# Designs tried in a protein design chat: VHH binders against Phosphatase IMPL1, chloroplastic (IMPL1). Part 6

Target 1, 311 residues: Phosphatase IMPL1, chloroplastic (IMPL1), of Arabidopsis thaliana (Mouse-ear cress) (q94f00)
Amino acid sequence: VLSEVSDQTRYPRIGAKTTGTISPAHLLEVVELAAKTGAEVVMEAVNKPRNITYKGLSDLVTDTDKASEAAILEVVKKNFSDHLILGEEGGIIGDSSSDYLWCIDPLDGTTNFAHGYPSFAVSVGVLYRGNPAAASVVEFVGGPMCWNTRTFSATAGGGALCNGQKIHVSKTDAVERALLITGFGYEHDDAWSTNMELFKEFTDVSRGVRRLGAAAVDMCHVALGIAESYWEYRLKPWDMAAGVLIVEEAGGAVTRMDGGKFSVFDRSVLVSNGVLHPKLLERIAPATENLKSKGIDFSLWFKPEDYHTEL

## First folded at step 1 (VHH)

Design k17 (from k16 with A33Y R98K T99V Y100T T101Y V102R K106S T109E; framework vhh_3k1k_2)
Fold by ESMFold2-Fast, scan of step 1:
Structure k17 (fold): chain B 311 residues (1-311), chain A 123 residues (1-123)
Amino acid sequence: as target 1 above (311 residues)
Amino acid sequence: QVQLVESGGALVQPGGSLRLSCAASGFTFSSYYMSWYRQAPGKEREWVAGISGSGGSTSYADSVKGRFTISRDDARNTVYLQMNSLKPEDTAVYYCAKVTYRYSGSTYEFDYWGQGTQVTVSS
């Protein structure tokens, strides 16, 4: 009879060790309210007519994104007027001297939303001194004629939930039995071509690789145990802040794609069920190091100028 | 209240040069990746060039690589697009955008964009 350790102990944890003067429970209440409020705005728009002209689709997406962001910002500001917020539409809002940084994506998977394809989400994460403290993601499921949502949440050290029930990553221990996920940016450079080669290689050796189109959804699917891993280059803090905490609190592992300690300000992420993480890095880490030698920039980005971090 | 205002569009002859400017307000400009897009009549919006918040990283569409140069002046909250060796195929309305660099296969994934400035390359 042996005491076994989780795969989380094999990689540095990314979650905040403390949340300062605000309890994890209070942060959780507000991230959940913020994500839910944004999702209610998005749900109002899922059945609106889809004009086939570029202008009509662009306006619907932009209007929905802006309205969702405004709803989320109102919740955060009413509860924490002095916190710092990093959002797509609003940019940086508040005092950069705050230890709390809110990273919001009011509509992740805008192409899927535009087409009515059921893979998009509202994602809200809050960092304490650079480390994820609490998170919520509201995923849209079902699609036309049967739209519904499921809500993911986590606090650092508190575990992960889906619709109020505890979730855990899968125990799949072989790549040949794994369902994997990745994504691609619209710029096709050496990072894009390298990830296409990884996609081809992993498709051959696994049960398949999915390209679903929403980073927060992809990470929540790993946390839920219905996929074994997700990786992507060039994600922004708002793409990752919530999903990475949910994965880690569900028992998964989170690193950069070179295997180094992850920060939400890094330009690559590899999340997994933990047990497969070393096997995935055997292929992904050398490819990522080769990209650095080819001049691809992996320096930190979108970290607010005066924001204090314990990275 | 995010606002982007493009300027500098004009009628130019093939082989000519033109510089576009985009004045930004309502957000922390230096922290954001900025992009230029263009849309020709009857065509979808096309990504042209991008520049990181630090200005240290730039990227270009294959159709403009070697001819166009993106730059920024964070003190003036302005992003520029220097266009050289212009071709009739470059004729389009050019848009400045505050964007996220994401997977989706979509030019719709942008934080905000301006009203556009018309560039016409014709004899």
Scores: ipSAE 0.000, ipTM 0.158, lowest interface PAE 15.9, mean pLDDT 84

Design k18 (from k16, 15 letters changed; framework vhh_3k1k_2)
Fold by ESMFold2-Fast, scan of step 1:
Structure k18 (fold): chain B 311 residues (1-311), chain A 123 residues (1-123)
Amino acid sequence: as target 1 above (311 residues)
Amino acid sequence: QVQLVESGGALVQPGGSLRLSCAASGFTFSNYAMSWYRQAPGKEREWVAGISGSGGYTSYADSVKGRFTISRDDARNTVYLQMNSLKPEDTAVYYCAADRGYSYLRSPEYDYWGQGTQVTVSS
């Protein structure tokens, strides 16, 4: 429900106001099919041996990622042959004049997948003129001996679903009662050090901070109401496009980590249940501004050249 | 101490060839995907080529596809970039980067970077 969601949040909504000539329902049908098809490829690989050479394991991860991407691309191209696609493995393909940009992460949480740790996902989002229009994330749960999936979906203005049931962010209104999530990039620079300090500070004042290793899963857990917030520096569009829409449509808030209006091409994200967002920004925004003063680049990235946006 | 040391950069005529090397030390090289980036004066660093930790998968920027080949020798902890049919537009400082992951594609979040080696393509 659009009006209910808008009344609950004071932060600008990021979801597309219109989807042009293609209905939200049609976009949703195709994002769900694409994510499901990729997830079927991943599911075939979850029980393959992990106690092999590191080279063999690396090949298993790369093979699975590429096969999942190929399966997702086939679904998208078959349904919308002229749309622009940004995939982690394949780069940019399709018509650069298209208003529709598909952001695909065929295997989010590759380290978790490699170890059989049950926190990874297939994530598919589609943007209309730069704004999220429809999304689906297939989360892998259970782990060895009991693998299963949980499917999240949303359309701009249509609300968020988990396995066909409407979901909403939590109503937790105090940081000391919150369960928080973050993630870390591999480069150990000032952004990494700053987020380690935020991790320490928030661990001391909340019920705890989790580091699960899959951004799409982390955002879906906020949307589901089992965590209150997720933040991370230096995520790419394919890490965020689906999850941010699912959070917003579940009644949550989405901003940059400086509190500014978020786009999928920004280098930081803070998602929350909305009511805690100002409290989280009290610590996060000054830390992020300090990084800018140290020369850390927060300009837009991975926006395809010539892709028209209404950000 | 982690180090990536590039070598092989030189002045070469258009149409010529060069092989760049990047010697790695201080980490388990076979566990890392390796990439080459380049930066021309006044421009951002751009990704050129990548190779998976296994060596089984390679990827290239469109501007160099068919002309450049990336390879690795894990016994020597070295990644190579064979550059053929060089053009003036290939003039740049070339950097190698290591990513502790399963991705071999371009990423600004690489774990380790080298200091660079200068390639100049001019007559």
Scores: ipSAE 0.000, ipTM 0.283, lowest interface PAE 11.7, mean pLDDT 86

Design k19 (framework vhh_3k1k_2)
Fold by ESMFold2-Fast, scan of step 1:
Formats: C-alpha cells, structure tokens, sequence
Structure k19 (fold): chain B 311 residues (1-311), chain A 121 residues (1-121)
C-alpha cells in the first residue's frame, strides 16, 4: 500500500519540498528557457578564433561569459521581476526579500571553452528558501567541427531528464569498478594538497579519476550514470545549484565532503550514485575533518544578505 | 501523440467532496510529474497541486492546502485530485497538465480540455 512505500534516503534530501505559490513546472519552464538562451549565445562563440593573443583569448572568454549572463538575466527578469539572482563572483541583483534565488553560471568550464575542449556548460538553478527547486544544464559536446548540446533538467521531486528521457544514476557498488571525477581550485593551499592526495589514493583503488574542469558537467555525468561520483572543495553556489538537484532527482546522494547535510552555500560537495556514498566518505570525511583542524574555513559563503533559508 | 482527459467535475454543495481524474496517454506516464490547475471566469489560470514522478513529493497552493490531495496510479496512467471541504471560491474549470518533454529536452505544455467544478447551494 502507498503508506508502506518510503521516499526516505540514507542522506537528507536537498530538493525543496514546496515552491510556494509558483509551481515546480512553471519554474522549470523558465529555467529551461534561460539555460537555452544562454547556450545559444555560447554556441555563437565556439568557432571564434583560438589563435589570438592571450589578451584576445581572455577577452573572448569574458565577452562570451557576460553576453550569456545578460541573455539569462533578461529571461529571468522578464518572467519573475521580483526574484533574487546570484551570478558568478557573488553579484546580486533584485529583491533580497524574495524566497526565490536564481543561481546562474553562464559559462562553466571557461578554460575548456577557451581551448575549444568539449566540456563546458550553461547552468541555471532556482532555489526556494535555500533549497533547489528547478534546474537545467546545457552541456556542450563534440568539439571543433561537430559542436552539439545535450540538455539536462530536473524539478524537486519530479525526477531528472536528459534530452527528454528519464535518467538514473549507476548501480555500481564497488569503488574498484567506479569511474570517479574531481576538480581543483586555483589556490594551492591545504585543501588543494589534500584533494591531490585524495586524487592519488582514489586513482589507485578505482577505475580512474577524471579532471574534466566543469562542475555542472561532472555532476550531470553522475546523474546520467556514466560516472559514479564527483567531489570538490570550494565550489560556489552557481557551480552547484543545478547539478546537485539533477543528481538527487536521478536517484543519487548529495552531502558535504564531511558527510553532513549539504546546502549550495557550503564549501564542499560529494555527489554519488548513492550506494557508493558511504564507501567514499570512509576516505573523504577524515581528510575533510583534518582540514577543519588546520583552520580551513568551511562556513557558508555567497549566501545573499537577508536571503531567508531553511538550511 | 500526448493526450490528457479530465473527468469528475460536478455541481457540489459547500462543504462537500469531489474526486477529479485525469487519464494520460501518448507518453511514459511514470516518468513525468503531474499538476492540476484551475481557471474561474474572468481570472487567470492558477496552479493548484503537483505530484512528482515517483509520487513521493506533493505540493499545494496555499488556498487549497489541507483540503485537497493529489495522488497518482501509474498502472492506470491516471492522476487524481481529491477535493474536500469545498468552498464557492473553488468554482472553476480544472485542468490536468504534464511536464512532458519532447526529444530535444524542452518542456511542452500539454493540457487537457478541463472539467467544470461548481460549488453552490
């Protein structure tokens, strides 16, 4: 009987249980349109010359990022003029009293984009009172001479889709059979060196660890079931908001790297296919606790002042 | 070919109960979240209730919370709206909607033709 069927997971779910007065389906329509509109801007730039000076290449990346962001912002503001928007580097636009916070990464994987390497994305997520409500990621695939996209989407409780088809995490139950993913920040501090050691350790015991360079893509690959886990220290809300919901709705697990309840304002994320999550934490959680003992700050960051959350 | 067929609308007295049904065809029903909307004459269409693809999560507009219950039966490709403690302001045409995606991954707004609910003495 339905009362005996439990949606209980081993780890706390992060997706919003309600979206207030705006339906999850309506939020998703706008999230999809926003991500698609940003991706169209990025697609116009994928074949621009890469044999320009370092300064010219940097300008191409910056100009594309800004144009994609402007296109996404126009879609969101036209549909929800009173919502709060958080862009990359902590730029805040709109009403801080809003329960809805849009987390936008207009070009995730800028180094890959700069080189024409096919691992970058446009990522748009919307939170309700701090919890992911709807998400879309448009991934760029193929590379020079054969560029294309695939679209990921999810709503809280609605499941996850890739190009209109339902997706689910893998059933791999042994680290020795797993393909894992991680990433690294630019600051070479204790968190960086700790994750390099985790990279080395997991490379030795798994099928391999990938370093693709785009967090939203990495999380979507876990949701699609082509990789078993992704973890990284010091990701920002715009890096994570969409991808974590897509993973959870595909049946995956999402926690901090110490195993605690995750929010998009936390400074570490571990996503997995669920069944491997405790096995991964056996190695990752002690390393993360050691970083705390060394004074590394894991307090919430980039949460807009006055934004009300139920974290 | 996606099709949604609502049924169960009727004239009911204030305080009464009614169950609406929506039969879906043309897509894999169990993969998609379902919602109910309503529209009263001269007013905009408003969202009423939603249920996740798994059935594990439900959401409601404040105006109906505690009185309405959404549920689904994937074996019958049907979503239901159980309406209790009906009020005159619940009078509207009720629509079933699916968050259906085509092969490109973009949402298509598939609506049924609606079923009329009238709450009056």
Amino acid sequence: as target 1 above (311 residues)
Amino acid sequence: QVQLVESGGALVQPGGSLRLSCAASGFTFSDYAMSWYRQAPGKEREWVAGISSSGGYTSYADSVKGRFTISRDDARNTVYLQMNSLKPEDTAVYYCAADYYDSSGYYEDYWGQGTQVTVSS
Scores: ipSAE 0.000, ipTM 0.133, lowest interface PAE 19.4, mean pLDDT 85

Design k20 (framework vhh_3k1k_2)
Fold by ESMFold2-Fast, scan of step 1:
Structure k20 (fold): chain B 311 residues (1-311), chain A 121 residues (1-121)
Amino acid sequence: as target 1 above (311 residues)
Amino acid sequence: QVQLVESGGALVQPGGSLRLSCAASGFTFSSYWMSWYRQAPGKEREWVAGINSGGSYTSYADSVKGRFTISRDDARNTVYLQMNSLKPEDTAVYYCAKLPYSGWRYDFDYWGQGTQVTVSS
C-alpha cells in the first residue's frame, strides 16, 4: 500500500502517485484506446439527422450510448479481462477481485449530443484501489459542419496531456477575472436551489459562470486553463473519475464542496486552478454545510472495497 | 476526388447470404472509420455497421448483430459487409460512408451511390 503524499498545494491529493501493478505507459495506452474507440462510434453518429420526432431523437441518443459503451467495454476486456467496469448504461460488469475499476461515461452531455450542441465527450477513467490511476476524455468541438475532437489524458503522477502536449491550469488569482463553470441535476431539491444561489452570486462577482452540460468537458476545460473552476452537486462516479485526475495532474486542486478530501464515490466536487480554491470555498463550503444540516449528505455513495467483497 | 463505389447487391431468397464491397479512392483509406448504412423505401437512412481505422474494432446495429460482419482490406482500399441469414426486412439500398476520423474539418462526409439488396422469395 503506498501512503498518500502531501499535495503541492494546501489540499490533499485525491490518491497516491501510482498506477499499481500496470505500468503508467501501458495503462495510458489502453485508456486512450478505449476513449478513442468510443469516440469513433459517437463521431459516426454526429451527422445523423436531428429533424426526427422526440422519440426518434431519444432512440438516436440511446443507440449511440449503447454502441459507444459496447465499443469501450470490448477494448477494456480484450486488454484486461479480469478488471471490473462501472458504466453509466450497463452498471457494474465483471466477476473478479481485481484492484482495477473502470468508470466509463460512453456519452457525457447527451442533451447536447441530441441537439448537435458542441459540448459532449467520451470519458474513461480507471481506478486502482479506489483512486484514479489513468484517464482519457475525448471532447467533441465545433458542432454541425465542423465537428472535431481533442483528447485529454493523464496518469497518476504523470501529468496531464491534451493531444499529446502537456497542459496546466491557469494562473488567474482573482475571482473577478475568473471564468467559472457549474452544472445542475434534473431534480429541483435543496441542492438545486442552493446551487442556483451560488450561480447567481458567482455570476455577479466573476467574469461569468457557464452551464455547458458535460461534467467531463467542464473539468478538462479547467485542466486546459480556459476556465478557472467547476463545481456540481449530485454527481456519479462516471461523471468525475477521468476529469478529476486530469485536473489534478494539470496542477489543479480537487476537493469535496465542503473542502474535504475528495473520493470519486462522493456526490459532489469542486475543481479549480488551485490559486482560487480557498476563495471559492469561502462561499461554497458554508452552503454545503448548510445542506448537510438539512440531512443532505454528499459523502461516499460507494466504497471501493464493496466491489472486492461482493463480486 | 473522393469516390465510394458499392457493389454486390442482388435479389436473394430469405435465409441467403450476400457480400457487399465498397471500393474507395481519393483519400488515405486506412486513416478513416468506414460505415455501412441502408435505406428502405419510405424509411429514414439507418446505420448498419462500422469499422475503425485499422480494423481492430467493429460495431453493429442490434437488428443485424450476429448476422452481418463488417471487414476491411486497407491494401485494396475496400470495406466489406458479409450478410448472412438475410430477412425480407433487410431489403434496402446499402450505402458505404466515409466519416471524418480526426482533424479540424468535419464539414463533410462522403457517401457512395448505393447498391440494391432485395430479399424475397
Scores: ipSAE 0.000, ipTM 0.153, lowest interface PAE 17.7, mean pLDDT 83

Design p01 (framework vhh_podentamig1)
Fold by ESMFold2-Fast, scan of step 1:
Structure p01 (fold): chain B 311 residues (1-311), chain A 118 residues (1-118)
Amino acid sequence: as target 1 above (311 residues)
Amino acid sequence: EVQLVESGGGLVQPGRSLTLSCAASGFTFSSYAYGWYRQAPGKQRELVAAISGGSTLYADSVKGRFTISRDNAKNSIYLQMNSLRPEDTALYYCAKGYYSRGYTFDYWGQGTQVTVSS
C-alpha cells in the first residue's frame, strides 16, 4: 500500500507484468548465460593489436561482433528454439508467432572497442509481448593491461543486480549536482542539432554531461547510481531493451524524451534516477515536441511485422 | 517527396567494372547516411556498402572490390564495382537513412539490375 502522493509521482512501468509460461528465473538464467557467452568472445579480442590500418580495425570490430552474435544466438536457440530474435548484425531470426523477442547487441560501443577504450558491453534483453521481461549487460572495465567485466541483470518486478548485489539509482535531487550522459548520431539533422543544444544547456547547469558511446553501459551507470540520467534520440531496440529494464528495476524512471510512455520500439529514451525526471523533462520535452513539429519521425521502428505486442 | 533513382546497371562480363549512380531529391541530402543493397532471385536483400560522412562500411563479399562514395553538391551516391563476379548478379537498391549506433535505412529506390555473365 503506497501513499497517493508517492503513486502520483511515478511514471508508467515498462517491464512485463507476466512472462507467460516461462518463469522470470528461467529467462534470467538464459539471458545471463547468453550475455556471458558473448562477453567471453569479446574478452578474447580486447588485447588484439590496434596498430593496424583503419580497414584492419574495422575487420577486427566486424569479426568480433559477428562471433559474439553467433555465440549468443547458439545459447538462445539451444534453450528456446521457437523464440524470435532481433540482432543488429543478424536481423530477424526465428518464429514470428513467438511472444518472446530477444533483443541482442553483441558489441555495444564498437568505436570504444576498436580503440581499446573501456566503455563497451554485451547486451541481451528478452521481451514478453513487447515488454522487457529479463535482461543482462556485461560491461567491460579497466582497459589495456587490466581488463575486467561487471555483470548487470534484472527481471521485471525482481529488482536489479550488479555482480550478484542489489543496486539502486542515486538519490540526487538537484540538476546542479547531477552527472548526466547523452549520445549522438553522425547525421547533422534537426535531432542532432537539438541534442547538441541540450548537451550545451545541461553542461552549464549540471556537474557535467558525458558522451561515452555505449548506450547499455550508460543506462547501467544510471541504474548503479554513478550517473543521474541518460537520454538519446534514435536508439534501436537492441540498444535499449536490457538497459531500460535494469534502470527501472533499480528504481529509476524510463520515458520517451517527450515524457510519454516508453516502448523498446520508440526512437527516443530518457532514463533517470526518478527524482530528477520531471526537472529533466522541463527542458527535454519541449525540444522533442519542437522536433515533431519540424517533421522528425518518432513512430515505432524495428518491431517485427507479425510480433504480437501489448504496447 | 523523397525520391531515389538508381542508374548504371546492365550486362557486364566477369572481371569488368561498373559504376552505379543514385540521384536523390526531395530532402536535404547532406543530412543523411546512404547505402547500397542488393537482392538476387531467391535470396534475402543484403547491405553491400554504406556511407555516413567520412565513414564507410562494406560486406565481406565485396570488400576490396566495391567503393561507395557521395557527392553532396550533386545530391548523388555512387557504387564503383571492380572485378565483378557472376555472384554479384542482383537487383541493386540505393537507400537513405541514418547512422546512430549503426546504420538504419528507411527509404529505398526501385533498383537497377546488374547481370554478370559471359
Scores: ipSAE 0.000, ipTM 0.292, lowest interface PAE 12.5, mean pLDDT 87

Design p02 (framework vhh_podentamig1)
Fold by ESMFold2-Fast, scan of step 1:
Structure p02 (fold): chain B 311 residues (1-311), chain A 117 residues (1-117)
Amino acid sequence: as target 1 above (311 residues)
Amino acid sequence: EVQLVESGGGLVQPGRSLTLSCAASGSIFSINAYGWYRQAPGKQRELVAAISGGSTLYADSVKGRFTISRDNAKNSIYLQMNSLRPEDTALYYCAAYRYGSWSYDYWGQGTQVTVSS
């Protein structure tokens, strides 16, 4: 009772309190294998010719995304044939009565991948009754002539790792000393315009705001302590499921952009080093409330029909 | 800027082998892929083979007969052509594709391959 209250003294934790009949260690083993297997497919494609056929970059991206997804699905199904899987574009497979939902992004940052820009990842998260239980993100670094990867992982209550080493968020306690990250969707609506204004304002008061183009990478950089915060409107569950657990387990805070309790089915995320979270919300939360007043829909999305959650 | 210089072309009888070489110089660190194109009289230029890192690609007409390779120490790419046919007669071009480019940016002058008895 008191211990549970103490765990929630600032922001409610989003990680699963239990993983049911499957141990956190077993979920971690499979989520790491799944992400690694997808990343091996992507690594084979990073040096493929981009413009040597009539197909062009679009076909290379699509073929790589599909091959990575197929490889990840094979690992998950071989280990847990009865689990529910939510892939990119909202595709669902498996038993909707399962408490375990795998959220898979086989290639996060497709534009960056297409151009050989070193900011893309394979992201695999597993939820237990709607709450993140285990996660792995394989980030692609270096770029042309020097491609490599770094692997992030976490279990609920188990802490976060990068290449087998424990990681923690930064201790930066002032926005004027912070490096911030954001992203933008393809719809140029009121949410896009609002986030462009937030980008302008935070650029003026911080050390800078980055637009790197891969949500899972952005969240892992917060967890690693090389950036202080990431926020974005209109992210989907596969964009967020792994990264949010890795941030929380590295000691960071995760909320909606209005400051409310986060779910991977929410349409906004604010992650930070925790210390700066209230200062960031002083500007971000009013902007998000204003969007609600303009009729922007922030209801849950992409939650599979009949999937039971404890949100 | 990148310069490509081909060599190794010539007249060869059907069924024989020939190796083309392409020497690359300049800002070669900017290159993502190298390719071999050919153009026969009265036909459009076509891709024969390409190499990028560890990945290779071949036109269906040359699969199993031609092999593209790279020697990073010499900044050169090669096209090993086995079991040559009269239909392989063409002017062969080495080409290079830059990172972030939407087309092959650099082309060699070409080397003539003639397969005839």
Scores: ipSAE 0.000, ipTM 0.135, lowest interface PAE 17.1, mean pLDDT 86

Design p03 (framework vhh_podentamig1)
Fold by ESMFold2-Fast, scan of step 1:
Structure p03 (fold): chain B 311 residues (1-311), chain A 117 residues (1-117)
Amino acid sequence: as target 1 above (311 residues)
Amino acid sequence: EVQLVESGGGLVQPGRSLTLSCAASGFTFSRYAYGWYRQAPGKQRELVAAIYGGSTLYADSVKGRFTISRDNAKNSIYLQMNSLRPEDTALYYCARDYSGKWYFDYWGQGTQVTVSS
């Protein structure tokens, strides 16, 4: 939102203020290697036959996800044997006394991958005392007959990159000129119904709302400036840890969907180009408060037991 | 580690009811969706019912007769089967849905349901 006074920081930064004894550059080197290594596994699987039977398709997805996760874990453990890891399928591994928590999604957008639809990614983020410190997302683009990748990365305070080039969020300052993104998860509860209503309402007032099906890709598209915002209820830490840092370091804003300070253990996220954030919250925050009044639980989740945070 | 164990099957007369149970262990039950499948002799396994949080879907052959439910406190899913027919005779499996859209990554060993006079 524009003002006649000088621009000011409107929303609390979520990125780590320090990375402790390990430099941001060293964390970035390992997070990029981890994401790249997982993506190489996924790329080997993109042209495998898409069996029409549920079992054949399920086996391809599960095998690819597990192989990608194993490859990522090998990179992280060889470089930082004492770090704590939270993976989608593997659960929690490592030392709970570590200040460093790796949040790994070895295959974000599994339904898209299963169908060969070009919107899925490998996402690797590392937190320091609960705050994102470094991130990389390898996005799969093109689809059948022309598969390729884009690599996104960021460090806290270091800015965001796509294929080695600095990126920034869009400057779009009106919802009527915005392209927005959301997702719905599998649980058809009051949060799902509320977000369907938000989808309808924002479709009426914006250039459109997309439902692409891969949270890390959606956030990277906001960071790249090709969409203005992404929001979703019920995302897990591995869905968000990398993408939120990439958005923030590209100049975007990150909050909970009630407008509060975000952590990767929260059950809602709103990312935007910053300028539109207050306009989006005018509709989204009341809807989220109404869900709380209906008993929907927004307490922190998937935080490893005894993991020390500054949240 | 991950286990799904079915129970409640048996021999039953046409028109009667059975309730199948599936007990889950080794993972966080509440974060997943679940399905019931069946396999009749000489046929491929087919999806009977699935539950995605509070939403359900059913095969046309069982709509109005079968009800799937979940109890997160008991780490269990159930299949209430009413008005059973000889055609319902099959080995019934429960399965965990990784992605919430027919992608099932873990299966129980099955429980036999035989509908016969």
Scores: ipSAE 0.011, ipTM 0.282, lowest interface PAE 9.3, mean pLDDT 86

Design p04 (framework vhh_podentamig1)
Fold by ESMFold2-Fast, scan of step 1:
Formats: sequence, structure tokens, C-alpha cells
Structure p04 (fold): chain B 311 residues (1-311), chain A 119 residues (1-119)
Amino acid sequence: as target 1 above (311 residues)
Amino acid sequence: EVQLVESGGGLVQPGRSLTLSCAASGFTFSSYSYGWYRQAPGKQRELVAAISGRSTLYADSVKGRFTISRDNAKNSIYLQMNSLRPEDTALYYCAAGLYYGSRYSYDYWGQGTQVTVSS
């Protein structure tokens, strides 16, 4: 370990510096159990009939999402009855005075799940005073006739694991040799248009940009070292809380898309292998500043009222 | 103190409809998830329907026949039961909690209301 490192290659760490009265190991045990329990519900549903008529498919997705969330919430409640939970669409459950906030995505990549396309996940993160403390993501792989899972986990300061093995981001040092990932929300605003331009520009200068459709999977692929970067505007806390910690603990960098210090309540994320981060920001940061100048709101969102943060 | 009070139960003939109501008090109604459970003689208590926000979940045995709904202004949830069958005969419980989807997810339970489907 070198005692002196250039500030230009170091980004502020986002992981919690302490977890208070609950140990990182205990938080990890429960976050892994919660993610696994939700994933078991999803796995029961992967082979259910995919009636391609709108109503049948929508019901399967909705039922699976809710059943997965219920299973995850039951694990969290049984272990930590006084913790605060943030579900999809900003639903807040529990004690707002808690320092611990669970950010749960019971089925990330619902469109992929609906089609049986093998890129979706269960994502569970827990924050301590606003900062990621522990995380687990269960990725679904294989697809029809060969479904399987891959489990990612991390604690702040503890490193990142995939199926019990330590993982690290790639060492790729040139954008022209990078495989990049992005995603797009369903709202076609100026942020969407700007990211389409970034997609076009980065497609031209890299080995390719993927749009896989599940933010937690995308971030875990960066942590695993099979892609160099992921960025997206307008992700919600449950989309990001687990994946950003897994990337950081695998040795990656996490910032806002303007290069500023990231929180899970920010409206943009750029994750990378670290070494490419400044090169990616050369184009992404000016585009993000331009969106601010056009009046696009980048204030914090979905932070529970009265939840105390050390952001 | 949190209270859930069920009403609307009774004796009804097969094929008819019945609406159960649950009045909730003692907490912020909109912050909670709700469920309807039933227990037939000699059977385990089972989930019938659950609601969280606008989202609903139904047991396979009642899907398409029963509808759960909520009225936040009245602090009430409802279970509309159509095409009732003898096997729907049970004591029906309203449940409330910060979590949903299983019997272990609910912290507060009503005393139950009897539904009997018989000719």
C-alpha cells in the first residue's frame, strides 16, 4: 500500500465509516439472507407461463415483485424490527428515527423478467446514516431451461465477493478498449436525450456500449471486471444502494455524473474501474452541467422525511 | 392503541356476494400495508388478499372472485367476495403491518368475522 496517492485518481469513498451498534458482519448476514429469500420467490416464478397478452404478463411481474418484496421485508423485520425501509416508488416503512435504512429492489429488470431474458436481480442494500454499509445482489443467469443465480455481496471496508470469491474491477486503462454500460428511464426528457447522445459518442470511441436493462446487474458486472463502467441519469435509491457499494469494495470509483461526491439519493451515477473514471468524466461531466443549466433538477430525491444522514 | 375491527360477515348461499369491511384506528392508515386472512376449521390460517398502496396480491383460490380495496379517507379496507363457494367458509381476519405478503409480516390483527357459505 502506498502512503501517498494523487488526489486526481482518488474519489471520495461512499461506504459507511461505521455501522453503529450493529456489526458489519451481522448486517452482511441479514442482507444476504434477505436477498436470497427474495431470489427464491423470483426463482419459483421464472418458469411460470409467459402469456404474452398484456394483462397476463403484467400480473405475473406485479405478483412476483410484491411476493419478493414481502419475503425480503419479513427477513429484515424479523432481524431488525426498528429499522427504516425504503421500497419502490418512495414507499417508507418503519421508524424514521432509525440510523439504518434498507433500500430494497425486489425485482430489478422487470421487463427482462417478463420476457425470460437473463438479466434481472434481487438487490438489497442497507445504509447507516445515509451511507452504504452492506449489500447483496442475486443475479439471475442462464435463462429458459437453464436458470441459475450468481450472488454478490459487500460490506463497507470489507471488500466484494461473488459466490464467496473476492472480486476486483478490471485494469483496462483506455476507453478504446473498454466495454461500457448505460441505461435509460421511460421518461423522454432532456436527461434522456443527453444520455442518447452520450451512448452514441461512447459507442464510437469504445468497444461498445451495452443496455442490459437492470441497474444492479450492470453495477455488479463492473465490480466483476467484465465491463469497465456504468452510468445512468434518474436512478432511485433502491436501484443503486447495493450495486454502488459492491463496485466501490471491488476497487471501483463511484461519483455523480458531474464528478461530485455520490449519495444514493442523487439523480445520477457513474461507476467505473477507477482508472478510466477521469477519462469518462471528460465527456459526461460537461453534458451533466449542461442539463443543470437547462433547469433539470438534480436535488436529492426519495430521502425519507426525518431520516438523519451524514451526507 | 392500534385497533382493527372487521364487519360484514354472515351466512350466504353459494354463488352470492358479500363485502367485508375493516375499520382501522390508532395509527397513520396510509403508512401501513393490509391483508385479509382466513382460517377454516382444522386448517391453518392463510392469506386471502393483500394490499400495499395501489398494489394487490391474491391467493390462487380467490383470484378473479375476490377484490381487496382501501379507502384512506375512511381508514378502511374492504374485501369484495363474489361467486362464493362452500370452501370459502372461514373466520376472516383483517391484518395490518409495515410489511406485507405473509402471515409473519403483520403486527396487528382484528378479532375476525365469520363467513359461512351454505345452502
Scores: ipSAE 0.000, ipTM 0.127, lowest interface PAE 17.4, mean pLDDT 85

